# Designs tried in a protein design chat: miniprotein binders against q9h3h3. Part 113

Target 1, 235 residues: q9h3h3
Amino acid sequence: EDGFTAEHLAAEAMAADMDPWLVFDARTTPATELDAWLAKYPPSQVTRYGDPGSPNSEPVGWIAVYGQGYSPNSGDVQGLQAAWEALQTSGRPITPGTLRQLAITHHVLSGKWLMHLAPGFKLDHAWAGIARAVVEGQLQVAKVSPRAKEGGRQVICVYTDDFTDRLGVLEADSAIRAAGIKCLLTYKPDVYTYLGIYRANRWHLCPTLYESRFQLGGSARGSRVLDRANNVELT
Key: E = the ipSAE of ESMFold2; O = the ipSAE of OpenDDE; V2 = 0.75 times the mean of E and O plus 0.25 times the DockQ between their complexes.

## First folded at step 9 (miniprotein)

Design s28 (at its last look DockQ between E and O 0.03; V2 from the best seeds 0.00; counts 0 for: pae O 4.0 > 1.5, placed apart)
Fold by ESMFold2-Fast, scan of step 9:
Structure s28 (fold): chain B 235 residues (1-235), chain A 84 residues (1-84)
Amino acid sequence: as target 1 above (235 residues)
Amino acid sequence: SPELIRYKIEMLLRYAEILLKRAEELFKEGDPEEAKELLEFVLRLLEMAIELAEKLGNEELLKRAEELIERAEELLRKLEELLK
């Protein structure tokens, strides 16, 4: 375990959020334009820093699709950060429960289902399915990372408004499965991202709250969902 | 908001300092290629911090960013000599 690894991941996430995004915004763009946009910007070919031969000439932090009803609300991130520093100096235990209370107090409630896929056809196909579900109204917002300079897996993030709303989280999982996604999914609240909770964090916290595994023929939902924080099966 | 911009600058500077220290350690440990890759990312974080600090007009944050970039450029000079 090394805290530097988690901080490096946090820094990369922050830099990606601040760099330009390629966005299909269904609030202002007709749904008929989506297929052309997906063909122009397949995530396996869009590079993080605008490498020669990629469709982008400038850095891209994220490729995103906003649903027609999307209304962003990040909450009070500044208050969250101040409370986090106070918590660390207080000597109080840092647990999933205390992080949940900080998130609720500061209205930092959004979260996301994550899927990690290698660059290639399967990634581009999965992203196209998710993007169509967003534009059609089954999901609210999604984004996918561009291809990193060093290579490795890319991540698709599918957002929900409130990680404490278990039914909403499960509904998003169901919609992802209905879009044809069969890989492992994990759910991470944005409060964990803002506070730098990643793999090998210094507090030894699990970086995700839920996991979803595809189940062929075993469930009407198409998946089994586990609450990782409480070690309880939800479906 | 100015408060959100200040928060972003402070986080960028915090991460840049932590990762710069790690790049310095990698250099000392005999991993100059990994040190250079990490340092390039640190410089990117510092460029973002400087841009925001200038827009905000916060001289204290700008000065902190400039101190870190001087330290980063010192390491970059050493790495470029080593990797010739």
Scores: ipSAE 0.603, ipTM 0.892, lowest interface PAE 1.1, mean pLDDT 87
Fold by ESMFold2, look of step 10:
Structure s28 (fold): chain B 235 residues (1-235), chain A 84 residues (1-84)
Amino acid sequence: as target 1 above (235 residues)
Amino acid sequence: SPELIRYKIEMLLRYAEILLKRAEELFKEGDPEEAKELLEFVLRLLEMAIELAEKLGNEELLKRAEELIERAEELLRKLEELLK
């Protein structure tokens, strides 16, 4: 019934990935230029399609910051997708453990913490904090969506290189909180994204592996992190 | 790789066809402004697909994209005439 909306959203996501990105690359750009770049391209003002009055005149799919240690490797995505198709026709059960093993076998190990914020000063401030953490080396790479025509919520994605490295994922959560982020964070391994597995999928898989909530009050480190697969608190 | 590029082309063509059918339905339902906006997005997806298919040198995918473009342009002409 809502198939139109799902396909439209998927098409928009594909178009965004294929359009140009605005990138601050710490591997080639001095850190002292970051503040000027952030002021020039706040995510609440960079428009998806280059509206009049925007800092960008052309479409922008994503705004991204690459840390000095960023070394992209998506792994064997084609092999992953082929094995996924074979698994679906095999009649064997599809479980979170199955997805984890596929990801390990094909070296598709990256994942991301996600946060959703309305356009405005809070979004721009959160993005600036994340971008600084990336350039300073506490985080490896992050991106934020540009402002949509409708002005809906925007997403910041903070990547980690191995979703099976629980300590590394938790360290990224801690770095995000140290940047002053208090909103809900959800963690999604990229394997789910590459296989097109979203929340209401036919296998009833939960693409969110971890959920992080800012702790109100005096707890150290500021987060409660829940393992969604096992319903177990990690912190 | 060529296989990943082919996958992207096929997904673009699938989305474009689904959305084109929706634009045709919006036209029949009397929503020509919404139909036109969606159709312009469809044509953008098809242009992306053609660019990749030309880079890949795949004539089958080019033919599929061109067939969808012809269908989309026919609807666009009807919409532009209606909206005069």
Scores: ipSAE 0.491, ipTM 0.850, lowest interface PAE 1.5, mean pLDDT 87
Fold by OpenDDE base, look of step 10:
Structure s28 (fold): chain B 235 residues (1-235), chain A 84 residues (1-84)
Amino acid sequence: as target 1 above (235 residues)
Amino acid sequence: SPELIRYKIEMLLRYAEILLKRAEELFKEGDPEEAKELLEFVLRLLEMAIELAEKLGNEELLKRAEELIERAEELLRKLEELLK
C-alpha cells in the first residue's frame, strides 16, 4: 500500500468513527441479550451506508462491544500530534523508541489486535466469539467494520489499554485464540494511527509491533507471537 | 463506486468542518499553536476531499471543499500573523 492508499484508509476510518456505531454495552445491557443482538446485526450483513435490505437503514461506522471494565481513555492526542510535528521539524532520528516515548508522555497507550476476514459466516462467527469474550470479561472492547458496498475484507479490532504492557498484549492474544480465532493477527498501537504512520512511511517504521500466528500442530498448542521490531518470538 | 466516493468526500468535508470550527475556537481561546496544528490536519483532509471530488467530477463537493480551504487558509494566515 502506497502512502496515498494509507491516507485514504485513514480518512475512511476517521469517517467511520464519526458515523453512528452499533454498540452492545455490557455495562448497561444484560449478557443474555448478546445472542439476539449478534443475530440482529451480523457484521457481514450490516452495511456501511445502510443499503436497502440491510439490518441498518442508516450509515454505520462500526459495530462494537464494550465490556464491563471498559473505560474510554484516549489520552492527550492533540499534545501527541504537536510533539510529533515538533519532532519532525527538529530533524532528530525517529525510531520505534521515539514513538513509544511520545505515547507514554501523552498517555496515548491504547493498541489493538487486528484481523482481516472476508464477509460471511467465518467473519460473523469470529465476531460472535470476540463479542462473547468481551462480555465475559476476557477482553475489554472490540469493534468490527461493517460491510463495504464494494465488498472486501472486514476488520475486527480488539483493544488493549497499553501497548507497552507486553503481558497485557499477550493475554489479549490468548483470549482471542481461546475465542476460536485462528487467523493471522497483527498488533498496532493507536499512536501510529494518530500520527499517520502507515506502511511504507518515510521513517521506515513498522506500524505493526506484534504478529500472532496460530499453530495447528506440535507440542506447543497456541499462538506464536513475534515482536516485529526486534524479530524475536515471544511465545 | 461513485456513491462510495461521494460518501467519502461528504464525510471528509463534515469532519474537516468540525475540526475547523474547533480550530477557530482554539484560536479564540488563545491557543494559537494547537489551532495551527489542527488546521494543518484540516487542510490535509480537505486536500483528500478535493482529490476525490475531482475524481468524481462533482463540482458541488469540490466547491464546498474549496470554500473550507479558503476558510482554513484565512485562519492559518491569522495564526501565522499572531505567532510572528
Scores: ipSAE 0.030, ipTM 0.390, lowest interface PAE 4.0, mean pLDDT 86
ESMFold2 (binder alone), look of step 10: mean pLDDT 88; pTM 0.865

Design s29
Fold by ESMFold2-Fast, scan of step 9:
Structure s29 (fold): chain B 235 residues (1-235), chain A 84 residues (1-84)
Amino acid sequence: as target 1 above (235 residues)
Amino acid sequence: SPELIRYKIEMLLRWAERLLKRAEELFKEGDPEEAKELLEFVLRLLEMAIELAEKLGNEELLKRAEELIERAEELLRKLEELLK
């Protein structure tokens, strides 16, 4: 409930976005080169600010894989931010519904499934599976954070192009599960990222829309997806 | 594009100032190691703001970033003296 934590998280996110990225771009690079690239840049070893003995000597903000069909579409982020400032000064309630409407009006529709894993073999193996699914065309684009100095959890982000398309969001979840991922997943629309809505935001909003838990045996899809705002199971 | 770059600079400066105040508080509360770690991040945000302000050619934003760096360097000197 302190605004400081949300601002700190927003600052870290912007710093990572502005630093250099290590990118495998399937639009211009043959798929046969992926395994060598993954071996060269395992996320558990790539350091955030560079280090002798790591794969990088310079800062790295993100490690990313772009699918063959990937086409960046951030929408009208400037219009979104202007409208957000107007909304904050209007006195209107700030809810998931009002943010959804703002995002739709300004075409800021992308979102992402998030998974948090400790540095190590499980993280590297999960990232390799996701990267292969992206290059094979089952997912559109993904990125993973490098290792921080203190060795905290790293995050894998798997993007979809429209957070209002529930079927597309669920199809991405299914593809993640098919890649062998069994950890907890949460889904966050990019509009929340642009507006600085993180776990300790001023409006006390849940920073994620959906939650996916691996289901052994019971579910044909391999997961249970919950709509967190309405507390309703979708699968 | 220039408007988005200006927005990014202003956000970096706002966050840097907020985090700098927190680093100053941590120093006064007797947490110099945490203050120094946060201050190092503040200095990185300010370096990013300066680089963007130089590319944008905005002298007002550049001056604001430089003023925050001077304040941050003052705290850094005190922390390095205390932690030696």
Scores: ipSAE 0.230, ipTM 0.708, lowest interface PAE 3.8, mean pLDDT 86

Design s3
Fold by ESMFold2-Fast, scan of step 9:
Structure s3 (fold): chain B 235 residues (1-235), chain A 84 residues (1-84)
Amino acid sequence: as target 1 above (235 residues)
Amino acid sequence: SPEMIRYKIEMLLRWAEILLKRAEELFKEGDPEEAKELLEFVLRLLEMAIELAEKLGNEELLKRAEELIERAEELLRKLEELLK
């Protein structure tokens, strides 16, 4: 049962990654075109499998914005998967530290801040703020899910290139807050996504490393960040 | 890379088989609407696997995907008849 849920979520994630993406690429497109692109493809209106009545008639896996300095590096995901299978067979403990070591060994270092919002104005407004921060250079890359056939919440993912670089992860959080985002954020390393570490996983691992909550006034960073694994306040 | 493409095909086929078995269970347990929705997703995973296998030029993976799609289409015909 638990395995079925993890496999289903993993399959949906890969299918979305493999379906066409709607991309604003600031490496090749002038920043002045962003506002028109955002108006054309509001995430609350873009449908997962296409609808003649929506902005897209064909399937869309993700709506993404690439920053001017964005240079993707996914690492050796195949080697990571092989090492993961070997680890499970070995009987060695599966812990956050063990997964971190696998990720480092195979150079699978990227991670993301996640926010989940219902379809509507607040989602579209939040995405616009994130997209502008990416194009202006405060964030590297971000994507948002299209509207699912069954409805439900959509997710905005804001990526950093190295989840082991705590300062970099915190700097991304600050930039998200500076963009006007006030909702709960959680940070997940991509290694957890590739290995199927989700809620209620078999190893009882926390599925995210950090949690960020909006802070009213005072702090220039605009948030309180918790290290979830160690239950330690970082800000 | 060809190795990464092959890895993606293998994972798509593995998940398609697991989810297809679940769709078959839902059909037998009297949840045909849920079975149909899951089966439509399975068929999508198989179409992706076929497209990648064709681009890779791997006849073995293509045949494995085609065998699963045949099984999926058999279930789809039963579901469409039941849900009409």
Scores: ipSAE 0.467, ipTM 0.830, lowest interface PAE 1.5, mean pLDDT 87

Design s30
Fold by ESMFold2-Fast, scan of step 9:
Structure s30 (fold): chain B 235 residues (1-235), chain A 84 residues (1-84)
Amino acid sequence: as target 1 above (235 residues)
Amino acid sequence: SPELIRYKIEMLLRWAELLLKRAEELFKEGDPEEAKELLEFVLRLLEMAIELAEKLGNEELLKRAEELIERAEELLRKLEELLK
């Protein structure tokens, strides 16, 4: 059952990326319009496949906010895919280090902090805080999943340009915490997403690279961040 | 770009086939509600694959998607009959 879970999650991710997105783009839209947009499209009410009783009648893959400086760079995803297929057929071990090297070689460096929350007020409030931080320039870009037909937790993704840049990853964590977020955060490089590495993958890889736990009194930053690949505390 | 589109179609078809097989298993195991929900998602993936294959102009990939849709529609007919 777990054996097909990673493939199922990968399929859902690609479908969501290909479906239309609801976007607040701070590069072209005044910041004064954000509050009205957030009120119109609360993620707890926006439905994945549309419903006349919800804010959307048509499918929505993601609800996103782009910062003023947002400039997407996915790198060489085609080259990454070719190298991944070659690696799988080579019989060589597939490890976090090997995937990191593939990502660097093909310039697929972006990644994201993930937080999973149940549909409701707390999710909508957390998303509003993140969205404001993006529009105000403390974060670069973020998105949140719409409400699934079957229910379940929704995910907020907060992106950074380079998963190998520890300072950038930690700066994003600090901005998320400053926005009032206290739940567990995990960091996933986009290379893992592109290659379908999720929970229960057949290579037994941890699907996240960094982990952030809220903590007062133990850290001046308000959180403790762990680099799982190297077993190193970053704070 | 055409190679990235082809890669996406190949992945969509591979996942659709895997999940369709799972939906067929759920139907046989007596979980028709769960089978139907998974099958609706499979049909969504195949619809996306067809749209991309048509834009790419690749008859072979389009044919593969059509064959999977036929199989999916047959399961859907059985599920709708059971769930009446």
Scores: ipSAE 0.509, ipTM 0.854, lowest interface PAE 1.6, mean pLDDT 87

Design s31
Fold by ESMFold2-Fast, scan of step 9:
Formats: structure tokens, sequence, C-alpha cells
Structure s31 (fold): chain B 235 residues (1-235), chain A 84 residues (1-84)
């Protein structure tokens, strides 16, 4: 439902992060086991809170694939939260530039490309392509939401280390496209997630920085990436 | 870290209280099925908060979670009576 508030979305995100994850960890698991794992846990069939008829009887927050070189660094999220409370109390303007400054100061630099797909074959196929790209080293880490009780769209998140590194963000987009993904993508820095910036936020900020559209041009398939805040094409 | 765990508990309790108020509003507005679904989520957030507070050994946070559970159980009783 479109009736979710920013607080509800933030609570659901934390609950999902704290619930058990189904993880294929390429740092410790042979790549040859990936196809069997993907067949066992198709995201269209894995349920958020468990179901005897699904692959899981217990709650699952996320289904994730970690690349061989994956080394998580969330930065100083505690310091970010304290600075955010101080900023709100100060009465200073809350803008994309102010949030970017907070993120840099506290080293909360990661971000993600998001794609939303309905449960079904196309979701499972897209996830399999992303998972293989992660295990093969073209992407660093990705996760996909399980099927919600409401039966709405599911989300695939493909992470990058630094949202301020525009080239790195664009390289991830190219790798997603090379994996066969043709749907709309949007890019969200994790600082926005930690601070509760979603569609209906009180500061009226755009909840994503970039938008990627699949485009067929010349002999190569690629994408057009737009900086949403500045309305500038990057590719 | 204990500081990060405390922060997570406080956020879970804050969201649980906010969403519990929303579930109470949905019940009053005549959407008992939606209210119950949201209430089940609230109870899950409170269960997570209790588990973390027990590990942290923080009686104040446990007490706050228990107070919200009592309030949630009152709404659950009303919803179950309506939905049988």
Amino acid sequence: as target 1 above (235 residues)
Amino acid sequence: SPELIRYKIEMLLRWAEYLLKRAEELFKEGDPEEAKELLEFVLRLLEMAIELAEKLGNEELLKRAEELIERAEELLRKLEELLK
C-alpha cells in the first residue's frame, strides 16, 4: 500500500536488517554452489515471516550474496545520528548538500541501486543475474527482499562503497545492465536510509540521487543515467 | 557496541509507539484487519527490543517495552473480539 509513512518504512527496514538473512557468501562458499542455492531460495517464493509452503518456515529479512572481496564498512552511524539530531535542533536548512556533508564527516558513504519488480519469474531471473555478477566479481554485494504478506513489489539492492564516487556508481550501473537487467533503476545513498529519507519525508527531499533507464543505442546496449536533483544527464 | 545496541532499542521503541498509535487510529476508523496487521508488526518490534534490552541488561528499556506491550495487548484483545 502507498499508505506507508517514512517512520513505518524505517521500522520495516530495521526489522528486516535484524531478522535472519539467507546469505550466499562467496568469501567462504565455492561459486559452483550458487546455482543450487538460487534454486533453493527464489525470492518470489521466500516469505517475509515464514510459511510451511515456502522454502522458509521462519522469518527472513533479506536474501543476500556477498562477493569474494566484500568488506562491509557502514561508517560512524552513531555519530551521524547524533549530528542529525543536532542539525534538526539548530534550525539550519536540511538540503541534499547538508546530508552529503554529514555523510562525508561520519564516513557513511555506501549507497545502492534499487530495482522494484513484482513477484514471479522476472524477479527470480533478475536476481539470479545479479547474484552471478556478484560471485564473478563485477559487483560487490547485493540483496533482495522476501515476498511481503501484502504481495507487493520486491526490491533488489545492489551496493557500492561510495555514493560520492560518481564513476564507481556508474560502473555499477553498467555491470547491472551487462547482467541483463532492463528495468528502471534508482540510486539511494545509505545516509538517506539511516536518516529516514523516503518518498513522504518532512523535508521534501528527493529520496534518490540518480535514475537509470535502459537504452538501446548503436551496436551496444546501455543506459541513460540522470542526476535527479540537478536534472543533468550523466551518460 | 553497547552504545549502538542502546540506540537500536530506543529507535525500535520509538517506532513501536508511533505505529501502535497508528494501529489504534485504524481500529477507530473501521479498518480492523489493517490495524491487526500493523499491530502484529508492532509486537515484533517490541520482541526485538526486549531481546536486545535483555542482552544489554537494561531494566529501564525493558520496562518501557513492557508498558508498550500491555497497550498493544489491550488493542489485540479488542481486535480479536471483533474478528472472532
Scores: ipSAE 0.360, ipTM 0.777, lowest interface PAE 2.5, mean pLDDT 86

Design s32
Fold by ESMFold2-Fast, scan of step 9:
Structure s32 (fold): chain B 235 residues (1-235), chain A 84 residues (1-84)
Amino acid sequence: as target 1 above (235 residues)
Amino acid sequence: SPELIRYKIEMLLRWAEIILKRAEELFKEGDPEEAKELLEFVLRLLEMAIELAEKLGNEELLKRAEELIERAEELLRKLEELLK
């Protein structure tokens, strides 16, 4: 029954990835066009399955901004999937360390900072700040979910190239804070997403590696970052 | 790659069947509105599976998707009659 929830979330994630995306690509589009694009496609108004009354009439899976230096590298996802099936069949223990090694072996290293916000002005303002940071080169790539028909919170994802590179993960957090973001952030390696491992899973794995909380005057970074796996504050 | 596309189709079909079974359970338990929402999602997953199976040229996967669509549409027909 908990298994149903995990399968349903995995299905929704794949469907969103396969549906059309609304993309501002700074590699081919002048930065001066960003503000008009953001005004045309505020995430609180873009609907998941389209509506003649919204900015989109057709389904939209994600709204994304690609930085000038963005070069996608998903690694060997097929090899990762095959190795994961073999691991489950082998009877070997499934642990965070084993999963990390599979990710490294297959070069599936990307990860993301996540923030969840209710539809409205604060979501649109946060997304605009992130999008500008991406276009100006402080972040590499980001996406935000469209509005679901039932409502509920939307997610902004800010990607880094390598979840094993702690310094790089922390630099992204700092750039998010510099963009004016003050809400709670959590960091998740994409290997968990590709394998369908979410909050409640039968292997009892925690897919969240880091947590960031805004703290004015507490550090030069403007945030406190916790290593969730080891329960240790890094900043 | 064709192998990765096949894997995606098989996952979509597997998820569609699991979610469809849950929709059937909700219908029997007296929650037709939630059952209908799950069915609409199942039909979307199956449309994606069909499009990929057609591009891949795989008749077996296409037939499996079509069989699940028939099952989903049968339940959806019953739900729409009940909810009108």
Scores: ipSAE 0.472, ipTM 0.839, lowest interface PAE 1.6, mean pLDDT 87

Design s33
Fold by ESMFold2-Fast, scan of step 9:
Structure s33 (fold): chain B 235 residues (1-235), chain A 84 residues (1-84)
Amino acid sequence: as target 1 above (235 residues)
Amino acid sequence: SPELIRYKIEMLLRWAEIMLKRAEELFKEGDPEEAKELLEFVLRLLEMAIELAEKLGNEELLKRAEELIERAEELLRKLEELLK
């Protein structure tokens, strides 16, 4: 029961990753082209499986913006998965610390801030703000899900290079807040995604490491950030 | 890499089989609309697996994908009859 939900979410993630992406790549495209691209592909109107009435007639897995300095590094995902299988058969405890150590050993360090918004103007406005921050160099890379057939909320993912670099994670949060984002944010390391750690996982692990809440009325940062793994407020 | 492509195909096929079994259960439980939604996703996973297996040239993985798609098409026929 619990396993089915995690496996379904993992399958959906892989399908989206493998379908075509709509990409604004600031490494090869002038920043002046961004506003026209955002107008052409608003995430509330781009459909997951294509529709003649939408901006796309073919499936789209993700809508993404790559910053000028973007250099992807996935680490040793194969080695990570082999080590994960060995760990599961060993009977050793599965904890956030154990997963962190596997990630470090295999250099699978990237992670992402997640925000979930309903389709509509607020989603498109939030995405435009994030995309501009990426193109301006305040964030490295981001993507947003297209509109699903059944509706529901869409997700914006804002990536950082190293989930163990707390300052880098916090700097990304600050840049997201500076872009005008006020909703709840949660941070998920890609190692959890590769190992299928979603809600309802077998080990009852929280699927995110950090959460950020907008702080109205007094913070120079604009947010309060909690380390969920260690139950420590970072700001 | 060919190894990464093979890994992705194996995962797609494994998850498609798990989801297909669940779609079959939903159909039996009297949830045909939920079964159809899940089956549409299963068919998408199998389409991806076939495209990758063809590129890889792996006959075994192609055969496994074809067997699952035949099973999925059987459920689709039943659902389309029921949901007219």
Scores: ipSAE 0.438, ipTM 0.813, lowest interface PAE 2.0, mean pLDDT 87

Design s34
Fold by ESMFold2-Fast, scan of step 9:
Structure s34 (fold): chain B 235 residues (1-235), chain A 84 residues (1-84)
Amino acid sequence: as target 1 above (235 residues)
Amino acid sequence: SPELIRYKIEMLLRWAEIFLKRAEELFKEGDPEEAKELLEFVLRLLEMAIELAEKLGNEELLKRAEELIERAEELLRKLEELLK
């Protein structure tokens, strides 16, 4: 893809983050209400900009589930963005290591496993499985994009607290697999999202750190996880 | 928080201007349906920018958003005329 596509993806992501979210918050809502909430707001039917014929008449940026123990920490995003501008102005090389150091310095450590699915039953079923895992405490927090247009894939994001904590990243992968998910997963640190690192970025960085593929006859750890930056198998 | 909100508004306005220019190009190149879809996204970005700028009480950013809305509405007028 080209640079315009990367900029478009960054703009759409920011717009979605700023629009209202539909949230099931297990910190304040009984778990017994989850199934009714999932039936009311299946992601294949919730529309990005609202439609009287859909579950929502007003725009929805994300559909999210917060776990009972979820404690958000976005770090110092403002400091990160200031340091990023300074780095670009400095002429220093932009590398995965430099971005990792910026993220650590500003405590912008969260990241997410991504799965992309077409609108329909498989998407709604996958989301329900993830949402139940969050409410039951196997995962911390997740969100799914609403339907933006015909033919476009939707994304489920499953977050971890610290992308530098490899064991935590792998534990989340195991929980996703235990929830019945068998599709391809890729892992992206939020620092890349904040700084606009997408497929066609000008620094030619791989936009994801890990890739997970399901294996037959295994356990929750039966998936093969690849460190994409180093081309090293982790499982 | 105010500085981060200002940064978000400036990014929204920058993207709105880039995509508005692209929508204008698509209209001239004979892709009015694609132009309208992109223009609707531009209008969404501008609505968000205005809400945030009003929250901050920043007249400069409001003025910039209003100028882009005028330009977007001119293109919308042409597209609706063509796509009837």
Scores: ipSAE 0.014, ipTM 0.506, lowest interface PAE 7.5, mean pLDDT 84

Design s35
Fold by ESMFold2-Fast, scan of step 9:
Structure s35 (fold): chain B 235 residues (1-235), chain A 84 residues (1-84)
Amino acid sequence: as target 1 above (235 residues)
Amino acid sequence: SPELIRYKIEMLLRWAEILLKEAEELFKEGDPEEAKELLEFVLRLLEMAIELAEKLGNEELLKRAEELIERAEELLRKLEELLK
């Protein structure tokens, strides 16, 4: 069912990043306009390559919401890539720790919580909740993929500034749960995305650092978070 | 930055070449529909590379992208003829 190599997944991600984005930018747009924007561009209806019958006739790579305090910082991605080529050529093992050190050295620190949902009402409702949390300041920035031609699952990405800041990662998880999200979440550092670490990667690394499962018994919007690399529960 | 644009072009060309080779192998293995889908994506990547290379003004990267497009269009011609 995968059908894609790590190179294909990396190419797909870069193509999406380079295609036009539909952006609600709370730094320059009043919050009162968000509901109309969400109604105009529900992710279940926006098509990846455009369709006269959809909200878009031209390609859309991502649908994004920028928070009022959002300040983009991608770090030194070029230096990261050069160091990665050197690492692959060396005899040094490629491990989560090695990649973490590479990311720190080049200040490529951002990461994201991922949720995968089928096209439909649940996806659109989840995205609306996340978008409102971003505009209200509980989250910094988020994006959602448009609908693929074949209609597979879509992904919502909720970003944090520093994947090494465990408290910040956990705070974002809490805010996502407070927005009403109950599905499985996984956390991926952007360094893995830039280096092409996906489910099909040739180094057999787990492509995510954390997973979050919703707590069903409590009145609190809690979750159980697992550190996948160290197999340790963080709560 | 010009350096970031160059990095993106290099990555697009690298992945386009890898995936083009995979599309050629799918064609040889008798999977023409899968080969065509992958080839359409390869052509998309090459179109992006050309746009960036033109913006950057780098003739060497433009030439590399055009060579891969010629190769991709040869395969596309064969696939479209076969799938008629």
Scores: ipSAE 0.399, ipTM 0.808, lowest interface PAE 2.5, mean pLDDT 87

